# Designs tried in a protein design chat: VH-VL binders against Protein ImuA (imuA). Part 9

Target 1, 244 residues: Protein ImuA (imuA), of Caulobacter vibrioides (b8h429)
Amino acid sequence: MEAGTRTPTPVLSFGEPSIDGCFPGGGLPLGGWHEVTGAGLEDETGAAPAAFVTQLIRGLTDRKGGAVVWVARRADLFAPGLLGLGFPAARLIQVRARDEAETLSLLEDALSTQGVAAAVAEAEAPDLTAGRRLQLACEKRGGFGVVLHRRPYGGRAGGKPRLVSGSASFSRWRIAPAPSGPPPDDIGLGPPRWRVELERCRGGRPGGWILQAQEAGHGPHPFRLVSQLADHDVAAAEAGRRFG
Short names: E, the ipSAE of ESMFold2; O, the ipSAE of OpenDDE; V2, 0.75 times the mean of E and O plus 0.25 times the DockQ between their complexes.

## First folded at step 1 (VH-VL)

Design m8 (framework fv_gimsilumab; at its last look DockQ between E and O 0.07; V2 from the best seeds 0.00; counts 0 for: pae E 10.9 > 2, placed apart)
Fold by ESMFold2-Fast, scan of step 1:
Structure m8 (fold): chain C 244 residues (1-244), chain A 119 residues (1-119), chain B 107 residues (1-107)
Amino acid sequence: as target 1 above (244 residues)
Amino acid sequence: EVQLVESGGGLVQPGGSLRLSCAASGFTFSSYWMHWLRQVPGKGPVWVSRINSDGSSTTYADSVRGRFTISRDNANNTLFLQMNSLRADDTALYFCARGEFYTLGFDYWGQGTPVTVSS
Amino acid sequence: EIVLTQSPVTLSVSPGERVTLSCRASQSVSSNLAWYQQKLGQGPRLLIYGASTRATDIPARFSGSGSETEFTLTISSLQSEDFAVYYCQQYNNWPLTFGQGTKLEIK
């Protein structure tokens, strides 16, 4: 890998120039790790960020073989059916960790393992050293890593939420739910939608969008663009990004 | 073929120390997490410790934490377990094993090396 | 820690017989269960993972089934080399845990 002689890096394209243009490689890199959190404190306890991550990884699994590993400390691990439609349950391995350090250790192990295409951990932001280990694991096997920052249901406001993650991730996303679209058949609810904010990405630029889930087998991309958020600032919850 | 060969077991008094070794061949040792497990005859295996690919991260079972140290030498394809402050209930056959997260099983094990802690 | 209970403890059988071994988990392990064979003087050999997927080079006579808390290993026609101790292992929760084993003995 020499400067000026670009080695092809696999990417997950969203199929939308306003999104793909935010990334130096024209898409979200595979063989790297990413951070996802809720857009506000209330979103951190909801299902929207996890549902977004599940849809993103389902898009990857439609193109690529291999297992998907989900590591969490919670007793109520997310079932594929609770987070989205058409996720391949047979490829999902859910593992319950004892503590935070073990959660990140299991994520690193999964990402360094042959036959694992993607791995997600519900964890706090890793420090720089742990983040570098995750990146090396992803690079070694071409695995797609996600650290999903979630507060448990009924979490206390007395804890200080982590608004800033380690700098070693390729991208950092903030997710909130958005109202579902109208159903094409005028019966039932439309596909789920998210307010998606790209807070930061390595060598790229931030952005914001309303995205809708694409059904399995309908188009090559996991999401459909509904609208671009004009002049959107990636908002901190308040000045200083700290809570007492 | 994948091979793991343990050595270094023996008879030791309570409070003593032993260092176990595991020689690996037939695979890229530096690419895998490695484990030590132990087994009392007639009982199932019990996980003892694990180490990541480059040796920078280690985890231990509660029963051995602070007494045992796992380490590796990737240049010589060797896994180690330094056992200090040995107790009678550490008596077991000690296995090194390659762990595969994809299967979440131990796909290759050595033959085991016996450790007996007795006065 | 998840506790795995295997039954029976010992089973006396003849070659050619169909053998069924059980493993019960103290709480749900989904399909995250592996089976091992251990012969005298040897380390365990991985047979089945994901409750029902045969590992590399494992004969077709071995099959696994079950989910949640109830799992079964079946040997459809027992061969002389199958006399061994069989262990189940869960990987739903860390630390990984094993059952106490089922011993197959020749009649």
Scores: ipSAE 0.655, ipTM 0.860, lowest interface PAE 1.6, mean pLDDT 84
Fold by OpenDDE, look of step 2:
Structure m8 (fold): chain C 244 residues (1-244), chain A 119 residues (1-119), chain B 107 residues (1-107)
Amino acid sequence: as target 1 above (244 residues)
Amino acid sequence: EVQLVESGGGLVQPGGSLRLSCAASGFTFSSYWMHWLRQVPGKGPVWVSRINSDGSSTTYADSVRGRFTISRDNANNTLFLQMNSLRADDTALYFCARGEFYTLGFDYWGQGTPVTVSS
Amino acid sequence: EIVLTQSPVTLSVSPGERVTLSCRASQSVSSNLAWYQQKLGQGPRLLIYGASTRATDIPARFSGSGSETEFTLTISSLQSEDFAVYYCQQYNNWPLTFGQGTKLEIK
């Protein structure tokens, strides 16, 4: 999506200027797809990135109708913890894929399907062609696409997530878990927090934040800004952008 | 309590200019997208323009693009609409409205300020 | 643009009655539809979004239903304060558009 050449599209706003300002349209555009990766072990397990994506999509589904399609080769991410984020389970369609090619194909089909608000696929690395197809699929119906990158089992533990060079994604994120704060009125762990790095944004700029999940009905946005990462912490994100 | 109060409306001749203001209170103004809409009596509202939280992104209806400019002053919780090259068909009651999380609905509206363009 | 057609244009009703308002879209808007109430001399008030979700502090007597091209706003038992004009609005496609409104007046 190039600035100034497209009809204005709705965006997913974070409601935070420091975040929204990184995007040329003031938020994540619908009708586009995004990449999300994990950091460290999360690159393989995908738990923290998946939770982040779930929270983001929940925010969307609070306002936008339609089904959410989740394509995966594994069935290990939809734990009680994800449902605890308030994801509309009744609107979730889980689809199992046999391999990478089918995963991307199913994602493309989902995004092209009437009544689908968002689609997520767990994949390794869409190539440029696949990325372009995903973008076209998103544009067709204004769908929100997410490729959640997961390393295969047996990969390098603690390594940097595999970056897809030359992808047509609108943005690329790197997600890590962050320590949760205390709950305001209860004993135990507070809402989940993430170390969120925007590594690449088409026509935009990178950034980094600590974000906390915002409970449904407690605000207009799915995340609360806890803090902004220091510039040195964002340097890694910028380095990542060079590959995409 | 969320409040939006429009001002700056009035009578202007074709080709003239007006600047509307919307004073916001009761919420974190800088965290919300804001919109201008207008309504002709007896008709439904018509979306005019939107601005994101920090003002870095603005969009306009085709009918006003190039003539109207939306802006905001977050320090003073104020939304603006600069209207230039006004035409008779710009005559309407102009509302400022707070946008929802999704660029979809408007959860709070002002009372409106009337704009009349007439020779 | 997507045209929203509301019916009826005017409805005369008495307090306590069940009221059903219709909104038809010229093309599919999925569930991306909102309903507003506007009283004389006031700005619109958001009632429903996502076709069926009540906005904050909206009485339970208001409910929305529908998808794609046909939508309904229902007031289970009309109250005296409910006499107003009601608008539907789609946010599925740009530009955002409203219906022409349905006026509820006292019989």
Scores: ipSAE 0.021, ipTM 0.572, lowest interface PAE 7.0, mean pLDDT 86
Fold by ESMFold2, look of step 2:
Structure m8 (fold): chain C 244 residues (1-244), chain A 119 residues (1-119), chain B 107 residues (1-107)
Amino acid sequence: as target 1 above (244 residues)
Amino acid sequence: EVQLVESGGGLVQPGGSLRLSCAASGFTFSSYWMHWLRQVPGKGPVWVSRINSDGSSTTYADSVRGRFTISRDNANNTLFLQMNSLRADDTALYFCARGEFYTLGFDYWGQGTPVTVSS
Amino acid sequence: EIVLTQSPVTLSVSPGERVTLSCRASQSVSSNLAWYQQKLGQGPRLLIYGASTRATDIPARFSGSGSETEFTLTISSLQSEDFAVYYCQQYNNWPLTFGQGTKLEIK
């Protein structure tokens, strides 16, 4: 029986057992990367998924003052401007890339850089080789990587297929907007809500939830659990009937 | 079953030191922010310090900054509070508590360990 | 730091009564407010977080409401085990702070 050093991997916890229980380590590993995509119309715009990711990673800058790098080819999303719920804009580094290869290269570089707590790239799904390079970059500094899947507007028919079962990512998420919740005592515009589906988690279980943004302040958690989705809804999405 | 068990309290003279421990079980300790709080009988709890899930970030109340050090050992599911330069005002029942990441409601507390600073 | 002021300080009530406890913050805490119950010789028990969400295994007779600076804990039909001290706590800003408490005691 051979000896080995096992150290716990730092995780991003949702603080909710029904969510965190899906992950072998009790949360999303900080030395790994994750895929996020939109459902339906959000697949091309990425507005709801981008807002969700911005909210998710908000607190990672509290990891000894780490920076967040956001890489995109097109300046059609201002993720910090879409979500004003206390994201530390001074820690955000926005980078415009000229093409897909440069986008993924900048993401890899950011994740391997000292002082970067998280990096997001708006890109097509990387192939397995690129995904393994991203994983190695995350492992180098313990960074949190996100590939926010964007189908380029006006992309040609027959574009490269998305990765399905061969992805090197730790988890894959599908995000749709959900009807906003009411604000406390206010009528009208409430905090954003998302239908959040965990389609795949390496070594874990899928799940689905309705999550609400926590309102601005210095509160540590960006989400409140509104409800848990039925297993039927999640199982249908995992079976891949949503791809084609 | 989530359990938090504090230990290491006692009687100490002003200027002395104590090290408190909190043994955690029944949950993934390394996934949670942990806190120390204290309470004087008849008064509300007072937050003392916080440590994030991997121990890379700590925060202290002004009254203890520079004298107290929070730390954690995730391999052994243990939270610590090193208390130096103790003052009479530090006399209290000390609790460890689990915080939900991001929301900081303290959903589980220990039973507390008493600390008395007196001549 | 944010000061939480609870009222009343003490409330004498009988089982079966509806009880309303107030917590006022010195500045807005949005909905980042929790309520706790503490019985003599025990650690606090989380009742409500997010101003209005009941914690796990908390009976439905406990409810919370309010936002910004004004918050209320309601016990709809007081049970004999509910005699305790109740605290509000904000987690909007560092340092985290608690109110001074409201003691519910039997008439």
Scores: ipSAE 0.007, ipTM 0.428, lowest interface PAE 10.9, mean pLDDT 78
ESMFold2 (binder alone), look of step 2: mean pLDDT 92; pTM 0.933

Design t15 (framework fv_telazorlimab)
Fold by ESMFold2-Fast, scan of step 1:
Structure t15 (fold): chain C 244 residues (1-244), chain A 122 residues (1-122), chain B 106 residues (1-106)
Amino acid sequence: as target 1 above (244 residues)
Amino acid sequence: QVTLKESGPALVKPTQTLTLTCSFSGFSLSTSGMGVGWIRQPPGKALEWIAHIDWDDDKYYSTSLKTRLTISKDTSKNQVVLTMTNMDPVDTATYYCARGGDYEFETLFDYWGQGTLVTVSS
Amino acid sequence: EIVLTQSPATLSLSPGERATLSCRASQSVSYLAWYQQKPGQAPRPWIYDASNRATGIPARFSGSGSGTDYTLTISSLEPEDFAVYYCQQRSNWPLTFGQGTKVEIK
């Protein structure tokens, strides 16, 4: 039959209605891949996009067993602070690639591997053929894929992050750092915060938020909502009007 | 439920500017992955893609026509507008607008307007 | 731009015969679609992603190919299948169509 009842795709929920409401399934599909980029050049956004992706996948690891594979060309991967957010380091497999083509091939291989729950590659935007192959790999094993766009410094300064229109990715995100929350009773920095913009998702709607890292043990959700971004509130209000 | 309809002048004089409006219903250009393209077809000839606009306001133009074309959208009115400058008799064609949404992760022009014939003559 | 060349320009056949239409790209393409158009009508989506039939398209239609060489096959022509078929790619901007293959009655 061409059309029929399908088993619902498992999703990664944020546990926040304003975010989950952007997705047709109430969260990010686990059998799909997603694009994450910084809001500016690598030097302007620092480690914020990678930290956001790490925290997002930490939420998945709270709910699902399996390995997390991280593919990059660089040897200098992960500042200690990235894993200090409660990520299960014992489940992380770091893989070094020689070039861009190998990075995407290794990502596809990881997503096609039994026992891999999620895979991240630091790479340029895949073309439509590579994107389709990644989506098929995710669907076959129920894996969660991320292409993290890290731009080397020394290119043209300024400008918008490069996003590929019509790609096979389920969602595209733009991440920037935001001022940290106030420190707890102890001396130190408060939890990290991100300016998070969902630019595109299939069958859904864009949105924007300030999110804060949530400690493990305070529930299965990796982020706490600090605020909604004004430019994206109209979409949420309009969706509410349609329902009621 | 999904419908697109082209509107604009049936006759245009050489050197004038053509403005065509695509009015649609059953979808929104606020929806991720949605876009609208323009395709033209001279009488008895092949289809030629000329312009496209996506939900995120990314705009694309045919290489041969890009200096003459402007595409814009009004998301609140569910309209896409195409402007082509310096019309010539060779631009006589049926102009279609079509939804260029993702279909199984490929952009397919899955719903088309009926087309509007634009004749360029004195 | 990517040029799509369709062959033959015209294919004259009788109902019940097999039709094979070719679409060749000037460089490798990732996504190729086919459209059917009848006189006086807008094109209709027919095949997407090289081999997937659009909703409602009969099983006698099949698409195949990869890279630069693609085919549309009609296993046994029905009267309603006589039309012009166009291939189209979306691997790169600008989007391009082939020049069309007209399938006509002998």
Scores: ipSAE 0.000, ipTM 0.436, lowest interface PAE 14.7, mean pLDDT 79

Design t24 (from t8 with heavy chain E101P F102Y Y103E T104W G106P; framework fv_telazorlimab)
Fold by ESMFold2-Fast, scan of step 1:
Structure t24 (fold): chain C 244 residues (1-244), chain A 120 residues (1-120), chain B 106 residues (1-106)
Amino acid sequence: as target 1 above (244 residues)
Amino acid sequence: QVTLKESGPALVKPTQTLTLTCSFSGFSLSTSGMGVGWIRQPPGKALEWIAHIDWDDDKYYSTSLKTRLTISKDTSKNQVVLTMTNMDPVDTATYYCARGPYEWLPFDYWGQGTLVTVSS
Amino acid sequence: EIVLTQSPATLSLSPGERATLSCRASQSVSYLAWYQQKPGQAPRPWIYDASNRATGIPARFSGSGSGTDYTLTISSLEPEDFAVYYCQQRSNWPLTFGQGTKVEIK
């Protein structure tokens, strides 16, 4: 005697109802890819988007074995502080790409590889064909993909402004740094904080939060909610779909 | 892996139209943020940007040359074509095509250049 | 269009010396790039987004600046560094290059 069985879409949960409620499945799909963008110019945003992505993937590594592949064109993407929140550095494989096209190709290869749990590429938005190939790679191996943009694409002055419309990605995020929390011993800086905006997600809704990093062993999830920003309803979602 | 190569005539007579083709591999002009530009350099003189085409078929031209220039792409063939009308001896230059991705990135891969001489 | 003025036009220096090259824009720009060019060769990307070294570029090269004032510095010249360097602004259409600074051996 057996009950009918259906496997729900595997997801990475934040453990916070205001965030998880934005997604149809209650979290980010593990067999999918996502876009993360800095909220401003690189000198204003700094390492905050990369640090957010690293902390997010640390949440996955707490639940799942396998390598994390990071593809970038630039050297020295990870400072010691970026991995100081319990990320398993031994599982991180850094790969240097020669150009933008190779970066996306290497991301697809990593996501298609057995033993890779997650892969990040520091690259610009894939076109629809490349995005669909990434999605298929994620679905086949159950991998978690991230395309990290150092800053949003705004176009050049004197031309038309551009919004990156949507793509085959499941979600698109905009990240900025936020002032850190109080230090544990009244010395140094407290845990890092981010202004996190979910601009778009497939079948879901946008949102925004101030999130703080949580170390491994201090709870089941990598982030703690500090505050909720105003709901980024229909207007922000609509803006994210527009083509320039 | 990324390569670009210019092709076209080495000699052009005054008043004729020049057509140059940039053939490339290792990237696609369907990729968001990608583009190809044309830069020329007269013998012993500075670099001059003349035209650009983006993945979304947006076209841009130098102010001084815009009435004479047409740029187009064939994404399926990995080619960009530049046409310049009414050639003059002052247009004698080495013409380069180069990959020009998003605005924060440089022209990061260049063709070898093709010398076009305009004389009677 | 945005005019980029490079100075000096020519730097005559010896190996081991420091070179400082200036690029000034007629209005505020972002995404300034530098290219190195040797005779008979295509330009090579050298520095982009003001301060980022392109792949394979030695640490003796550094870029700095913002707004209208940008600088390329070579901390200690090596024989292979003698070349023409061009700045380019990439934030505004039409794209524009400076007139170049020639770094030549004394």
Scores: ipSAE 0.200, ipTM 0.708, lowest interface PAE 3.7, mean pLDDT 82

Design t33 (framework fv_telazorlimab)
Fold by ESMFold2-Fast, scan of step 1:
Structure t33 (fold): chain C 244 residues (1-244), chain A 124 residues (1-124), chain B 106 residues (1-106)
Amino acid sequence: as target 1 above (244 residues)
Amino acid sequence: QVTLKESGPALVKPTQTLTLTCSFSGFSLSTSGMGVGWIRQPPGKALEWIAHIDWDDDKYYSTSLKTRLTISKDTSKNQVVLTMTNMDPVDTATYYCARGEVYKLGDSYYFDYWGQGTLVTVSS
Amino acid sequence: EIVLTQSPATLSLSPGERATLSCRASQSVSYLAWYQQKPGQAPRPWIYDASNRATGIPARFSGSGSGTDYTLTISSLEPEDFAVYYCQQRSNWPLTFGQGTKVEIK
């Protein structure tokens, strides 16, 4: 149990009770790190997880100054479409890592750097010790961390042991694309949509939603709720997936 | 200086619940990066990690013992409490508590301070 | 669960000899520690992160390895080095220890 003298952790709210209610603090902690994974093979999910993360961080940049650092080993980190929703491109710092270990090391360095509000790394899941280091870096500076997991088609599952009982990350998300919203003029694609599943949250509960991007200037929150997915037992039965 | 000490009963009957307390000084579980684990060792056998709790009240348990274990902390008293239900003679062991998850110079990734251990014998 | 297998189970050597202790993981690990334990005592941290000596540990001890294969080497055994050594991984939950290697005097 928390003591009355403890300062509440700052959170990023979605502005939707069905989403914010999943978190013990009413939103995603800013002084913590989170995992985001594509819901299927990379060919099936495409840029959807990266676009979701970019939109989420745009919400943070609307409220807080500072740089956003994006670390990856691969080229083609950002398509123009990822920045088309009002992301402040001038605040983005892209960093190329040489290998997997350097990717996580650079993420930790970024989160420990004064003036960095958020940092993202495209990497495999950190092991327990690396994950704890990231959490300590986030807590020290109040930074928002994301590890974005991407698997190429045919990538193997067993290359690195994964945490089963608990995790050093605050939350773990599974993202898939969903059909875009209705076009404004019946002549193009509407705003992007995602099937968003919160698989795990420390001290909270899982959930699932269809979310649509909101452009800057249409309110303080980066997403609009389209629909809520059935609870995890019903959703698992329909999709043949587990949420446990 | 960091000190940990285990306390609890020396003798437990089969089917009873064991409660062990780890009392510590020289650090706080309100400090980010601090945690306390429990490790046991049956006489003449290997070390077995059984439970861990960290500064955020996040709890972890050995897969084989998970249904029998509960770990909790009282940060204001500098204590961690472990309970284990349905004790069996095979659970006879020395039980240690140890400080973990310390990043004093950025690279302390082990149990760096240990209690003396407390022998728990499970016998009728 | 990651299983750590230590070999040999027992090393019978004389003072002055070189000791090589192996720890093999069932899956790749990134963070491995070694502990020394003498009869009636709590384990003492010896090596952390595969190759870093803990405070006060003599230079004759060295750790090496990566992935699934790790080694603790004692370049020249002294009488106080005869003990049980355990490896431990902190890469994944649950945390696991090896079964130990006993270094005993011939």
Scores: ipSAE 0.006, ipTM 0.559, lowest interface PAE 9.9, mean pLDDT 81

Design t8 (framework fv_telazorlimab)
Fold by ESMFold2-Fast, scan of step 1:
Structure t8 (fold): chain C 244 residues (1-244), chain A 120 residues (1-120), chain B 106 residues (1-106)
Amino acid sequence: as target 1 above (244 residues)
Amino acid sequence: QVTLKESGPALVKPTQTLTLTCSFSGFSLSTSGMGVGWIRQPPGKALEWIAHIDWDDDKYYSTSLKTRLTISKDTSKNQVVLTMTNMDPVDTATYYCARGEFYTLGFDYWGQGTLVTVSS
Amino acid sequence: EIVLTQSPATLSLSPGERATLSCRASQSVSYLAWYQQKPGQAPRPWIYDASNRATGIPARFSGSGSGTDYTLTISSLEPEDFAVYYCQQRSNWPLTFGQGTKVEIK
């Protein structure tokens, strides 16, 4: 290691002290990778975790250039509604993987590629060695990595979600849909909202919030805080995940 | 040159608390990707991983021993300390500390081991 | 926890013979390490990421495998190779070792 020759790690700020305060650097490190999972099975949460990840990366693309690579085994990568939030489709590179092992390998390749700002893979949790390789790739090029679990992490023990505390990821998030906000002109649906729980953060602290999408061009940050979740609510959700 | 050395050896009575210190040189736990683990081996039996601490103070414990173990580091002294409560004769083993480096092998440098005997 | 099962428990062979050691995981793992241990000594890293030899390890040692099934092969045993070999998974916490395979002189 070359201590003292590096600049501070750049971060993605939410612009909200209650969220940014959870991170030692005041935001999510860009030279690192993160895990995102649904609060329930795909049937229960639908596209909410993918929509949250898309909105988070849209915030990054508002700040810096570069391609966004999305690796998945399924061809139905983006529903029309996800692009309606202002994600720059021209910067998106969709890659189809043949199997689970190829998904993580392609994620590592994307993060090691010059000109890639962020890469997402829809995959199960990487093992410790694969997680280390992802972190190394992110550090070398300053890339932002996401492993998006297509269902709750694991699914062993009769379909019960598996909570794993140890990994090489910087942070782990659980996402569920929340009722949309009121429409601006009393027509249609309002902006999408999520119940967002930060389960684990390296060197930081957990938290929970209800967040609403911000449209592109309406400010520097991709989310607006609707409310903070009480500590008791976060603890209750944690207990529910452990047992069921 | 990377070296690690366990404190001890130790003689412990049942129900007492064991404290082992790992002293190391040639690397720092302030360096991203560095960690130190503890592995034990009862006489004539297999290796058992019991605890790990990495550069950012994340701590990991074996499931069966979690309630009895505490691992901590002093980065300025190049030391990692393992504490294990309520010792039992079945905990008699050689205890090793080893470096777990992010970019290389699982445990690439090991201490010589220290014998912990729990009896009478 | 991921359980690693090594077989056989003991291999009794003569110098010059081929040794094949198996390590099976209770769940799929991507990367697996092997360690050599001689009596009275700390384990030595031997093979990492299933097939990569650690620095200084002779070419007669090779590792292979994927998923749940892994193998360590010694193409022609030399006297210094008689030892216990342990596999270790690096997939997740808690870390786990196999029970070991003892390679002994026949």
Scores: ipSAE 0.007, ipTM 0.480, lowest interface PAE 11.1, mean pLDDT 80

